# VH-VL binders against L-aspartate semialdehyde sulfurtransferase iron-sulfur subunit, part 3

Target 1, 131 residues: L-aspartate semialdehyde sulfurtransferase iron-sulfur subunit, of Methanocaldococcus jannaschii (q57563)
Amino acid sequence: MRKRVYYWTDSEHINKPVISDTILNTGVKINILKAKVEPQEAFLILELFGSKETIEKALNYLSKFGEVEEISKVIKRDLEKCVHCGCCITQCPINVIYMDEDYNVVFKEEDCVGCKNCLKACPFKAIEIFE

## First folded at step 5 (VH-VL; framework fv_clesrovimab)

Design a30 (from g5 with light chain D50K)
Fold by ESMFold2-Fast, scan of step 5:
Structure a30 (fold): chain C 131 residues (1-131), chain A 127 residues (1-127), chain B 107 residues (1-107)
Amino acid sequence: as target 1 above (131 residues)
Amino acid sequence: EVQLVESGGGLVRPGRSLRLSCTVSGFTFGDYAMSWVRQAPGKGLEWISFIDSKAYGGTTEYAASVKGRFTISRDDSKNIAYLQMNSLKTEDTAVYYCARDTFEYGSGYEITYFDYWGQGTTVTVSS
Amino acid sequence: DIQMTQSPSSLSASVGDRVTITCRTSQGISSYLAWYQQKPGKAPKLLIFKASSLESGVPSRFSGSGSGTVFTLTISSLQPEDFAAYYCQQYNSYPITFGQGTRLEIK
């Protein structure tokens, strides 16, 4: 089986070899598709390979040292609520939100990983994420 | 260009075994997961098994109807996927299709739809 | 297991007609649904994936729509080669399940 997740780790656990320990303790294989490291925390997009049982054990282990979020590809924006202020653009860790030549904010929904950062950034609550 | 060709079907008595083969060409076999889907005479489609590429762990899954009796495997050096069918029952009578798996990454486990299918091979289990 | 129900089970139509087939799921599957066409004695052929994405090489008269639990396949102007069985398939959770099929017949 394969599974993609969004993984957040706090500053307290950044010094621990969490990914290596997860692989060694569960037998899962892990690909790191995206990594962004900041002083207060790091976040990763992980692709896990193994049996369903192995992946579930790996996710349980990872959750001891950080937060695991399932990836959702369906993002909807309420165009009547959106005023194109751009606050969501800088909060997207994978850069799928941008401004077009007409100064309208555009979402490349097919590349969205469902991390909810843009949801929290929108002062107008114009963004919803669906599975 | 992309071709999947099944072989190994035939008439067999209940309790016996058969091994189906699916030989592929026109793509890099080792990069893809493969599945078997069957269709009983006059009935609809039933997914029965899949095997992931070795790069993604080579894991296998089975439908409840065949779990413990069927084994899926692959030989990437020969571009062949296999389905070993043991303890065959009359309800296993069907056309067996080999299919190439295509994944969508999203809200849960990546599961698959099928972009290319072989022509099918007929398995008849009858006394 | 997610149950897939297609309606109608069979449909009679004439060349040039607009035809719609519906697929209903027992659980929400977002947009993880594919449609297949199967002609007698042949393997299924992929038409639509992700509920609405047209597979390369498939005529534009085919279209898909829907999300969640209700999906439709539409043929805008039926051609002679379109008389076949049609199946929906969910790929949101294991095990993979198919609808029972819709048989499209000449009127």
Scores: ipSAE 0.032, ipTM 0.651, lowest interface PAE 6.0, mean pLDDT 83

Design a31 (from g5 with light chain N92D)
Fold by ESMFold2-Fast, scan of step 5:
Order: C-alpha cells, then structure tokens, then sequence
Structure a31 (fold): chain C 131 residues (1-131), chain A 127 residues (1-127), chain B 107 residues (1-107)
C-alpha cells in the first residue's frame, strides 16, 4: 500500500535522524516528495510504502517527533505565505474555504474536490499542489 | 452502468511495441486510480502497473517484469487510461485487463482491490 | 514480495455442496485480502473484500473469513453458475500479488 502525509518537525528534533529511525524501527519505505527546511523547523511531504499496519506504526513513530497530517486532496495552503486576505474564499464553488472568528482563513481539505480555482485567486501564491 | 473497455491488442513480433487503451464510462474517472492486470494463457493473474488519480499526484508503479519497458498514462478529459508496451517479449503474451482501484475514502491510501474490470484485450507476441 | 498459495489447485463438486477454498500468505496481511471469480473467457469479478465483506450484488451463499496468513472462501450451497476459477489477492503491500487460482469443476 501507499500513503502520503504532510510532516512538520519540532525544532528540537531537526538535527536527529527521524526519517531513518522510522524506517529502521518499522520497516516502512519512505520517499520524500517535497522538503522545506528552515533553521527552527522542517516541512516534508512523505510517501510511505508498506502494509497498512506498517504504515500506521510509522505514522505513530513520526508523531513522537513532529506533527503528521493526512493528505485527502492535493490542494494545501502554505501558512508562511498566507496573509489571510480571503480572496480564495469567494473562488471556492463548494465553500470549503472560510474565515473563522479570529479572521483566519481555514481550509477543509477533506471536503475539497480539487478544482484549483483558489490557486489562481491567491495573490501571494500561498496555495500549492503536489508537482 | 460502470464500464471499462480495452482496445489495441493484437499479434506482434518480439521487440516491437503496442499501445493499449482503456475507455471508461459510468463513473468520475479522474477520482480513481487505475491498474493493468494480465493473464498468460492457462496461468493466473499478474498485476503489472498502476496510475494514481491526479488528486493524489498521478504517481505510477510497475511490476519488476515490465519496469523500464511499459509506461502507464491517463487522459482524464477523454476518460482513457493507456499502457504503452515497448520491447515486447514472448513472455508478455497475455490477456490484458484494465481494472479500477477502489478509492479508500478518508484514509489516504491509494491502492486496494479492484471492483470493476474490463473484458480484456489479447496481446500475442510471437515470431 | 508476498507469496499467495491457494489450496486446492482444483476440486470437483456437485450442485448443493458446501465448498471451501483456502488462501495462505507468506507474511501477515491483516484483513487486506479480496476474492475474485473468473468464468472461462470472462474478466474476474470481485466477490469479497477486506477478507469478509460481501461485494454488492454477490449472492449471500458466498462468504469469506480469516485474518493474518490464512483465509477461506466458502460457497454454502453450490449452484451451476459457480463452476469457475477463484483467486485471492492481497493489498497489504506492494507489489500487489494474487494466488495461483483454484479451479472448481463439475463432479
């Protein structure tokens, strides 16, 4: 089986071999589809290969050293580039992008149908896809 | 209601190429991963290739027996999946089936089992 | 690769018989196993998924059981249209693999 996830590493774990430790401890195979590394944090898009049980063990292991988020759709927002202007909200035909009570733009990625209208609407290029 | 129809099979000599097509109807093609499964005469089923939906990146996978020789692709605007078969060997003689991978909603897993199959197209590689 | 072994490779039975086909895997696959029926000259048809879940439209005489490394497909009362080949398939890990098949023949 295959599974793709977004992975955010804690700053205290950036200099530790988290990916290799995950492979050694679970037997999972990992492909790194995207990597964005900053001095205090790292963001990765990982593709995990193995049995469903092996992948779940790997996800549990990774979660000890960072944050794992499942990818149900390809469309995702880069929070470092997003200024919460709301231009994407009106361009979503199924209303899965909205503004919360703190005026932060929120995406319900699990309900997204992948039409990509919001990518064209974002003046800050904060919305991205797998490439 | 759901239908998969393969075409492009035939008789070819070793070393030559064929392109198989799988035209689908009755479902939203772009939401599903697709696979090719073959069956040699009198033998069992062998999975040979996979292509993910574009929503999950459109990645491809190949069985070791065909890696480097076969290429799977898709045209979502036409509802067609393709299998380009190069450097054909006599061992590639088989009925080739197009099959729909069941999408596992909510889990993020991309390949499971095959809920619908085409009728198959025959490829014979001989001198 | 996960190796899938079916037993028996062939069996003869009569209409009304209870028939059981076994699939054994070289390593644990939890419940990630499907069963298919294939009639001569036809494409395979899904019968069972997740080891025991009956596919919509499949007669209730078909049932699946098992977990880990041993799985069974049972036909409780064999009908004339059930004489066919049967295949198990694992979807626990890549590459996808099938059993060699079991041919069910008229006695």
Amino acid sequence: as target 1 above (131 residues)
Amino acid sequence: EVQLVESGGGLVRPGRSLRLSCTVSGFTFGDYAMSWVRQAPGKGLEWISFIDSKAYGGTTEYAASVKGRFTISRDDSKNIAYLQMNSLKTEDTAVYYCARDTFEYGSGYEITYFDYWGQGTTVTVSS
Amino acid sequence: DIQMTQSPSSLSASVGDRVTITCRTSQGISSYLAWYQQKPGKAPKLLIFDASSLESGVPSRFSGSGSGTVFTLTISSLQPEDFAAYYCQQYDSYPITFGQGTRLEIK
Scores: ipSAE 0.012, ipTM 0.566, lowest interface PAE 8.4, mean pLDDT 81

Design a33 (from g5 with light chain Y94W)
Fold by ESMFold2-Fast, scan of step 5:
Structure a33 (fold): chain C 131 residues (1-131), chain A 127 residues (1-127), chain B 107 residues (1-107)
Amino acid sequence: as target 1 above (131 residues)
Amino acid sequence: EVQLVESGGGLVRPGRSLRLSCTVSGFTFGDYAMSWVRQAPGKGLEWISFIDSKAYGGTTEYAASVKGRFTISRDDSKNIAYLQMNSLKTEDTAVYYCARDTFEYGSGYEITYFDYWGQGTTVTVSS
Amino acid sequence: DIQMTQSPSSLSASVGDRVTITCRTSQGISSYLAWYQQKPGKAPKLLIFDASSLESGVPSRFSGSGSGTVFTLTISSLQPEDFAAYYCQQYNSWPITFGQGTRLEIK
């Protein structure tokens, strides 16, 4: 079985051997697909594989030191509600939201991994994610 | 050309065993998860079992109706997936299809749909 | 388990007709739904995946739509080779489940 998740934690817990402890304590295998580490926050895209039971144990262990979120592939923007304020740009951990030369916010939807940060950041509720 | 060919079906009495084989060609077998799906006479499709690629530990899943009686396995050196069926019941009578999961290494989903199917092999369990 | 209900269970149509088949799920599955065509005595063939994506080699008269709990498969101009059974399948959660099927018959 394979499962991809977002993992959010502070830099202190990443500096502690959380990933290796998870592997050793559960037998899960972990591939780190992406990592973004900042002074007060760390974001990882993790790929876990093993039995269903092993993966659930691993997710429960990781959740003690951070937040685990399911990855979804569907994001839609309501252009009638979007005022192009750019609040979503800084909240995208993989930088698929940017402002073009005309100051319009552009989504590279095909590259979106569905983390929902932009949904939470939008003060106009212009972004929908189908789970 | 992607091809899946099932074999091993036949007539058996309740309580006996059969082993089905699915020989594949036209793709890198070891990179793909495989499933078995069955169809009883005049009825719809029922997913039975799943096996991951070796890169994902070759983990398996089973429908509740067959758990404990059926075992899925694979031999990547021979490009064959197997379904060992033990303690067969009359309600196991069906055409059994081998199907390729789109759950390949790097796909991002642990559960998926089937892009290629074999022709099916018939299993009849009757006294 | 996620229950999949197709409607209608059977439908009679003529060549050239527009045909729509609906699949309803007992809980939300996002867009994780596929549609298959099965002719008598043959294996199923993938038509649509991710609710609306057309599989390579499938005629453009086939289309899928929907999200969440209600999905449709549409054949815009029915051809003789389209008389078959059609099945929806969810892949949101284990176990994988299929709809009961819709039989499309010549009128």
Scores: ipSAE 0.006, ipTM 0.562, lowest interface PAE 9.5, mean pLDDT 82

Design a34 (from g5 with light chain Y94D)
Fold by ESMFold2-Fast, scan of step 5:
Structure a34 (fold): chain C 131 residues (1-131), chain A 127 residues (1-127), chain B 107 residues (1-107)
Amino acid sequence: as target 1 above (131 residues)
Amino acid sequence: EVQLVESGGGLVRPGRSLRLSCTVSGFTFGDYAMSWVRQAPGKGLEWISFIDSKAYGGTTEYAASVKGRFTISRDDSKNIAYLQMNSLKTEDTAVYYCARDTFEYGSGYEITYFDYWGQGTTVTVSS
Amino acid sequence: DIQMTQSPSSLSASVGDRVTITCRTSQGISSYLAWYQQKPGKAPKLLIFDASSLESGVPSRFSGSGSGTVFTLTISSLQPEDFAAYYCQQYNSDPITFGQGTRLEIK
């Protein structure tokens, strides 16, 4: 099983190796898809791998030091509204939006983590996330 | 051509064990998660087990009805998925299908849907 | 567990008919739903994924719609090879679950 989450915590807890401790204490594997650490706060997008029970233990452990929100959304683009301007490409933190050889914007939706950066970036409101 | 071929089914008495095999060809086996889905005679489909690709953790999941009795595993070098079935019960009587879980979907972190299925192998648990 | 209820459980139809099968879920599943066709003695075959996306190689007479808790599979002009059982399946929540199936029979 795998699960993707948003994780918010203060920078003190990130500097006290919360991610490493979670792995050591639960056996979960963690891939960090995005990290933004500022003096007063940290934001991470994490991908967790393990059994359902292992992931539940890991989420419980992480919640002791920050706020966890599960990502269970699929992204969809309204082609009637999309003009292929490319503004969403630079806003994708995991680079799953690209321009093909015909200059059409293409989404690798299966790799999307649902962070909504592209939704905010689209001036035509062509991007929707379903929960 | 994508093919999944199950084997190992048969008639067995309650409390005994069977091991099912699913041999695949026509795709890079190691890149895909696999599931087992069963169907009791005249009944609908029931998902029973899942194994992720090793690149994505190789994690396993089981339906409550089989947890603790069944074990899913895979041998990527041979392109085979296995289902070890212990302590078989009469209610385990079913056709067992192996199925390929797809990554063609934006979820990426959960079991999804099945784009290819094997022909099925029959397991009959009877005294 | 999310309960999946298909209606009708069975129906009889003639070649050329428009057939509609409904799948209702006990909880919202967004668009995380697939439809399968199963002919007697055969394995299931994927028809639709993400509620409305047609699987490659599946005839265009098949279509899916819906989101949330109510989903529909439509066959616009029934052909002889379409007489089969049809199943919906959700993949929004663990464990994944299937509907009980709808048997489509010749009139």
Scores: ipSAE 0.005, ipTM 0.552, lowest interface PAE 10.8, mean pLDDT 82

Design a35 (from g5 with light chain Y32W)
Fold by ESMFold2-Fast, scan of step 5:
Structure a35 (fold): chain C 131 residues (1-131), chain A 127 residues (1-127), chain B 107 residues (1-107)
Amino acid sequence: as target 1 above (131 residues)
Amino acid sequence: EVQLVESGGGLVRPGRSLRLSCTVSGFTFGDYAMSWVRQAPGKGLEWISFIDSKAYGGTTEYAASVKGRFTISRDDSKNIAYLQMNSLKTEDTAVYYCARDTFEYGSGYEITYFDYWGQGTTVTVSS
Amino acid sequence: DIQMTQSPSSLSASVGDRVTITCRTSQGISSWLAWYQQKPGKAPKLLIFDASSLESGVPSRFSGSGSGTVFTLTISSLQPEDFAAYYCQQYNSYPITFGQGTRLEIK
């Protein structure tokens, strides 16, 4: 089986062999599909291979050193609540949120992978996920 | 209304090739993984192949019985899934069903169970 | 590969009967199991997923239970349209496997 997750951790845990320890301790196989490593924070898109039991053990192990997030479906913005402050722009790890020439925040929803970072960043609760 | 329609079945001699098509409507095809499941005359169901959505890598999987001979693919612009069958054997004789996997990006797992099935297309491999 | 064994292979029953079909797996699959109904000449239809969740539009007389290696499909009061073949399917690991099927016949 295969499962894709978003993984946030600080750069100190990435410097430790967390990924390799997860593989050795659980038998899971891991592909790193995307990585964005900043001085104090790392964001990874991981693809895990194994039985569902093995993958769940791996996710439990990874959660000791960071935050694991499930992939979510369609994300939409409530334009009545959005004040175009831009706080969500820097929280999008794949850069599908941007400010246009009129200073309006624009979402390329079709390119969104549903990580929910922008939901947590929005002080006006203008973003929602549809399942 | 969700519909899956298979086509391309027929009578073919051993060693030849055949391509099956599954045309879908009533849902956003690109969001779903698809599978092919076959059923030999008077026998049970056998899963043979899977293709993930392109958003999740478009990865493919095959049953050992068809690995190296069959190729699954998809054309999201046309809403069609394909099964290219090469080096056909007598034991490949079956009704071939196209089935929609319930895997969506929200679930995270690549394959689950099948909520919608096509009517099937018959493939007979005989001399 | 995970082997799926259904029992009985065939069963004769009357309208109104309570019918039970069992599926046993060669290794643990948690709750990653679905049940399908197939009428002659028709495609399979999903009844139950995640061992016990009823698919939308399926009558409440159908229920599923079990976890690990033993699973049961129950029809609480058999109706004429329920005479069909039934299949269990695991989705814990590749390859995806089905039970051999149980044929439910009119007594």
Scores: ipSAE 0.013, ipTM 0.595, lowest interface PAE 7.5, mean pLDDT 82

Design a36 (from g5 with light chain Y91W)
Fold by ESMFold2-Fast, scan of step 5:
Structure a36 (fold): chain C 131 residues (1-131), chain A 127 residues (1-127), chain B 107 residues (1-107)
Amino acid sequence: as target 1 above (131 residues)
Amino acid sequence: EVQLVESGGGLVRPGRSLRLSCTVSGFTFGDYAMSWVRQAPGKGLEWISFIDSKAYGGTTEYAASVKGRFTISRDDSKNIAYLQMNSLKTEDTAVYYCARDTFEYGSGYEITYFDYWGQGTTVTVSS
Amino acid sequence: DIQMTQSPSSLSASVGDRVTITCRTSQGISSYLAWYQQKPGKAPKLLIFDASSLESGVPSRFSGSGSGTVFTLTISSLQPEDFAAYYCQQWNSYPITFGQGTRLEIK
């Protein structure tokens, strides 16, 4: 299984190898997709890989040192894979995907309901829904 | 304990119809997409059809080999998935498995991999 | 359709052997690949998903690796219960496709 989470921790815990300890203690694999470290706090977006049981153990371990929140439905487009062909536009039943004046496809992500129609329409696999 | 149990298979003549059922227990059926995968005698696996959960619109997909002849459906109140098979051909002879789809981040389609399978039901199409 | 080619198609091995099965895809599929084990007369059982993630309850002697177009399933020390057919499956592109299967037989 693959799971993405928001992770908040304070500067006390970022001085500890929390991510490394989680991997070593549970066997989970972790990608850090985003990191914002301030003097008094840190925010991370983590992608966890493993069995359902391994993911659960990893989330429990991380919770000892910070706050974990599962990512709600969030649509994301990989701009390196997107060629702006517009196939996804016609498949969106609520019209949150449109083309700007430069013929670039634009997503109004905050209005997305996560129906996945655009995922199947994209021949380049550029679109993903976070769960 | 997760269980999927297929039924409805049998011997039928070409051109006839048959309906397969897959009764599930041990999980919240309505939260999961379901697929049918078949296996001809001595051959490999072939994905046939998919139906998503109602939360994602209950969309359906079909392999080209069965498009227009087979219809997948579900009854969430009874925890049953169905495969209606029309205009059966000898090439449809196979063991038909019901399988549970797992949605996860990074999938390019609603159809993913299958974490639980039923025991299969045999469909033989011959005269 | 993405074509999935497994090699070898069949393999004879002895208990304790290290066995490797390869799956090659006609197009890049990132890590969207699963491996299944099927014993005669039984339904397939999920072993590996997302190319290298071990399914809960599957023995640690099974491992998967690869990305893009070449993937491998390895059994580090073959046990008697491992003699079975093995299938790879992609979900990068519709329709879902499986490899032709690799039959692992006792020598």
Scores: ipSAE 0.000, ipTM 0.517, lowest interface PAE 13.9, mean pLDDT 80

Design a37 (from g5 with light chain D50Y)
Fold by ESMFold2-Fast, scan of step 5:
Structure a37 (fold): chain C 131 residues (1-131), chain A 127 residues (1-127), chain B 107 residues (1-107)
Amino acid sequence: as target 1 above (131 residues)
Amino acid sequence: EVQLVESGGGLVRPGRSLRLSCTVSGFTFGDYAMSWVRQAPGKGLEWISFIDSKAYGGTTEYAASVKGRFTISRDDSKNIAYLQMNSLKTEDTAVYYCARDTFEYGSGYEITYFDYWGQGTTVTVSS
Amino acid sequence: DIQMTQSPSSLSASVGDRVTITCRTSQGISSYLAWYQQKPGKAPKLLIFYASSLESGVPSRFSGSGSGTVFTLTISSLQPEDFAAYYCQQYNSYPITFGQGTRLEIK
């Protein structure tokens, strides 16, 4: 099985080798797809793979030191509902949403990891994620 | 660069066996499911077999036309996918393509389609 | 098995034309449909996945639409290199099935 999650570290736990300990204690394999590390805060997009049991143990371990959010599969935008306000741009942690020269919001849907942040940010409910 | 190269095709008589190989490079082979798709002369595409990554259970699937006669397998240490074809029939005559399946189990970005194909190897079953 | 029917089976068109190919499925497949282009003597090439998502490197004149049981592939302004066979493929369930193909020919 393969599972992708958005991982936020609690500032109290940022000094711990959480990823390494998770791998050593559970046997899960972890790919770091995106990392944004600041002095008191870290945001990671992780890909975990192994058996379902192993992945669930890894997620339980990670949750002791931070917050885990499941990443949805596929994103779709309803262009009739979208008014190009740009609220989704600031909420995308991997910067695949941008405004073109005509002030239209553009999605690089193929690069989306399905984290749902833009869906929550859209006041017009123009964004749908298929799970 | 992602590359898939098929080999093992040729002319064979009905009832005989043939083994196809698909050697891949440019990606981590063990992380991907692989499929075989064939195309008879002048006809369309027919999916024939699938093998999942061993990390996700190594599950195999077969089209009804080949079930019981064909066996798909993989050797992750050599980056090779195989198709063992037994009891060949004239209707098995086709170009056989190896394809990379983007299927992923889990709650992440999950899509199932063929993003890369080999150039194909020709199998002719004739008496 | 999910049956895939493409229409038309062949069409003739001129450079600059807008062409549309339809794919119909015998049962609902949500958006789990891909489109491929195949030139003579070559392997198929992915154009569209998840019904409407354009594969990286594919020209923007190609677009896909639809969901459920009816899907379309559109080429907005046909170029000389677009004369080829086109196939739809469902991946909602095994066995994976393809449409019979549509041959796009010079008028």
Scores: ipSAE 0.006, ipTM 0.513, lowest interface PAE 9.8, mean pLDDT 81

Design a38 (from g5 with light chain S31N)
Fold by ESMFold2-Fast, scan of step 5:
Structure a38 (fold): chain C 131 residues (1-131), chain A 127 residues (1-127), chain B 107 residues (1-107)
Amino acid sequence: as target 1 above (131 residues)
Amino acid sequence: EVQLVESGGGLVRPGRSLRLSCTVSGFTFGDYAMSWVRQAPGKGLEWISFIDSKAYGGTTEYAASVKGRFTISRDDSKNIAYLQMNSLKTEDTAVYYCARDTFEYGSGYEITYFDYWGQGTTVTVSS
Amino acid sequence: DIQMTQSPSSLSASVGDRVTITCRTSQGISNYLAWYQQKPGKAPKLLIFDASSLESGVPSRFSGSGSGTVFTLTISSLQPEDFAAYYCQQYNSYPITFGQGTRLEIK
């Protein structure tokens, strides 16, 4: 089975010991799809492989050292509610949200991995997740 | 209204090929993983294949009984899932069901239980 | 492969009876188990998922319980429309496997 998640932690925990210990403790296999490490904060997009039971054990282990969030499949923006304030730009860990030359916030939806960060950041509730 | 409609079944001789189609409506097809499950006459259910959404890599899985002979695929622009069946054997005689994997908000997980099923299409392999 | 064994394989009951069907797995699957109902000539219908969660639109007389390797589907007061085949299914690992089925017949 396969599961993709966002993983949030500080830089002291986002190192070889945490990921290595998770693999050794649970038997899960982990692929790192993206990593962004800053002095006080680290963010990873992880893909975990194993049985569902093994993956859940791995997620429980990782949650001791950071925050795990499941990745949604589809997000879209309601342009009538969006006022182009840009609060979502800094919260996108894969940098697919940017401001164009006319100061309009643009989503490169085809490159989006479907996380919830921009939903939480939007004070106008302009971002939706679709089935 | 969620609807799945299978087609392409029929009577074929051993060693031949057949392609099944599953046309869906009533939901955003591209967001969902899909499976094929078959049932031989008077027998129980057997899962045979799975395909994930393209957003999660479009990965496929197969039961050992069909691996190397069957290929699952999808065309999101037409809302159709396919099952290409090669080198058919008499043991492949069954009703073939198309089934939808359950979608959950925030899920990047293969769920693999089935909330909606098609009516089934019959494949008979005999000489 | 995870082997799924249902008991009984067939059961005769009367309307109003309480019916229980058991599903046993060859290895632990946590709560990753679903139950389906299938009437003759028709596709299966989802009843229960995650071992105990009732699917929307399914009557409350159906319930599921269990975890690990032993699971039970219960019909608290059997109705005429409930005479059908019932299947358990695990989704802990590939390949996805089903129980052999339990045929529920009128007495």
Scores: ipSAE 0.227, ipTM 0.679, lowest interface PAE 4.2, mean pLDDT 84

Design a39 (from g5 with heavy chain T59D)
Fold by ESMFold2-Fast, scan of step 5:
Structure a39 (fold): chain C 131 residues (1-131), chain A 127 residues (1-127), chain B 107 residues (1-107)
Amino acid sequence: as target 1 above (131 residues)
Amino acid sequence: EVQLVESGGGLVRPGRSLRLSCTVSGFTFGDYAMSWVRQAPGKGLEWISFIDSKAYGGDTEYAASVKGRFTISRDDSKNIAYLQMNSLKTEDTAVYYCARDTFEYGSGYEITYFDYWGQGTTVTVSS
Amino acid sequence: DIQMTQSPSSLSASVGDRVTITCRTSQGISSYLAWYQQKPGKAPKLLIFDASSLESGVPSRFSGSGSGTVFTLTISSLQPEDFAAYYCQQYNSYPITFGQGTRLEIK
């Protein structure tokens, strides 16, 4: 089975080998799809492989050192409020928001993991994520 | 109400191809992963293929018995899931069911259990 | 692949009987197991998911139990419409696998 999650951790735990310890303690396999490190926190998009039981054990282990969030299914952008300023582009940890040749901001929604960073970044409150 | 309707089954000779369609209504098709499950005459159920929603990457999976010969796809604008079957063998003779994957927490290409099934379409591969 | 073995493969019972069907898995699957009912010429219908959760619209005489490698489907007070085939399915790991089925026949 495969599961994608958004993982937040604080700076205290960034220096710990949390990913390798999770693999060694549970037998799960982990692919890091994206990583973004800030001074106060880090966030990762993780892809876990294994049985559901193994993945759940891994998520429980990871939760000791940070916060795990499920992927949201639906993202919606209000095109009447969006002025295509691009502030959301740099806040997307998986780079699914980009600017086309006409300088319009485009969302590749099918690759969105629902982390809400773009929602927080939008000064015009044009983005909503439905759980 | 939720409804899944399969079509495209029939009699074909070994080595030929056939395409099955599953037309759905009563729910937002694009939000759900879909699977094909088959049942040979007098036998049990065999899961054969899965396609995730496009919002979650549209990943596909296949049972070893059909990998390389069958291709699952979807057209969200028409609310149809397809199963393209190539290089058919006599052992592919079965009733083919389209089924909606439900999701416990809704992520990845997790193949789950099936809350709704179509009526099935019969594929007979013989000479 | 996780192998699913149902027992018995077939059984005969009378209306009003209590019937138990067992599903055994070759590996632990926690509670990631569903049960389906299939009547002749019809598609399977979901009865139970997560080993013991009753699907909406399914009569309360159906119940599921178990975890790990041994699971049971119980039908209390059999009704005429319950004579059908029953299948267990695991969804703990890829590929998805089903039991061989249990045929419930009228005595």
Scores: ipSAE 0.237, ipTM 0.690, lowest interface PAE 4.5, mean pLDDT 84

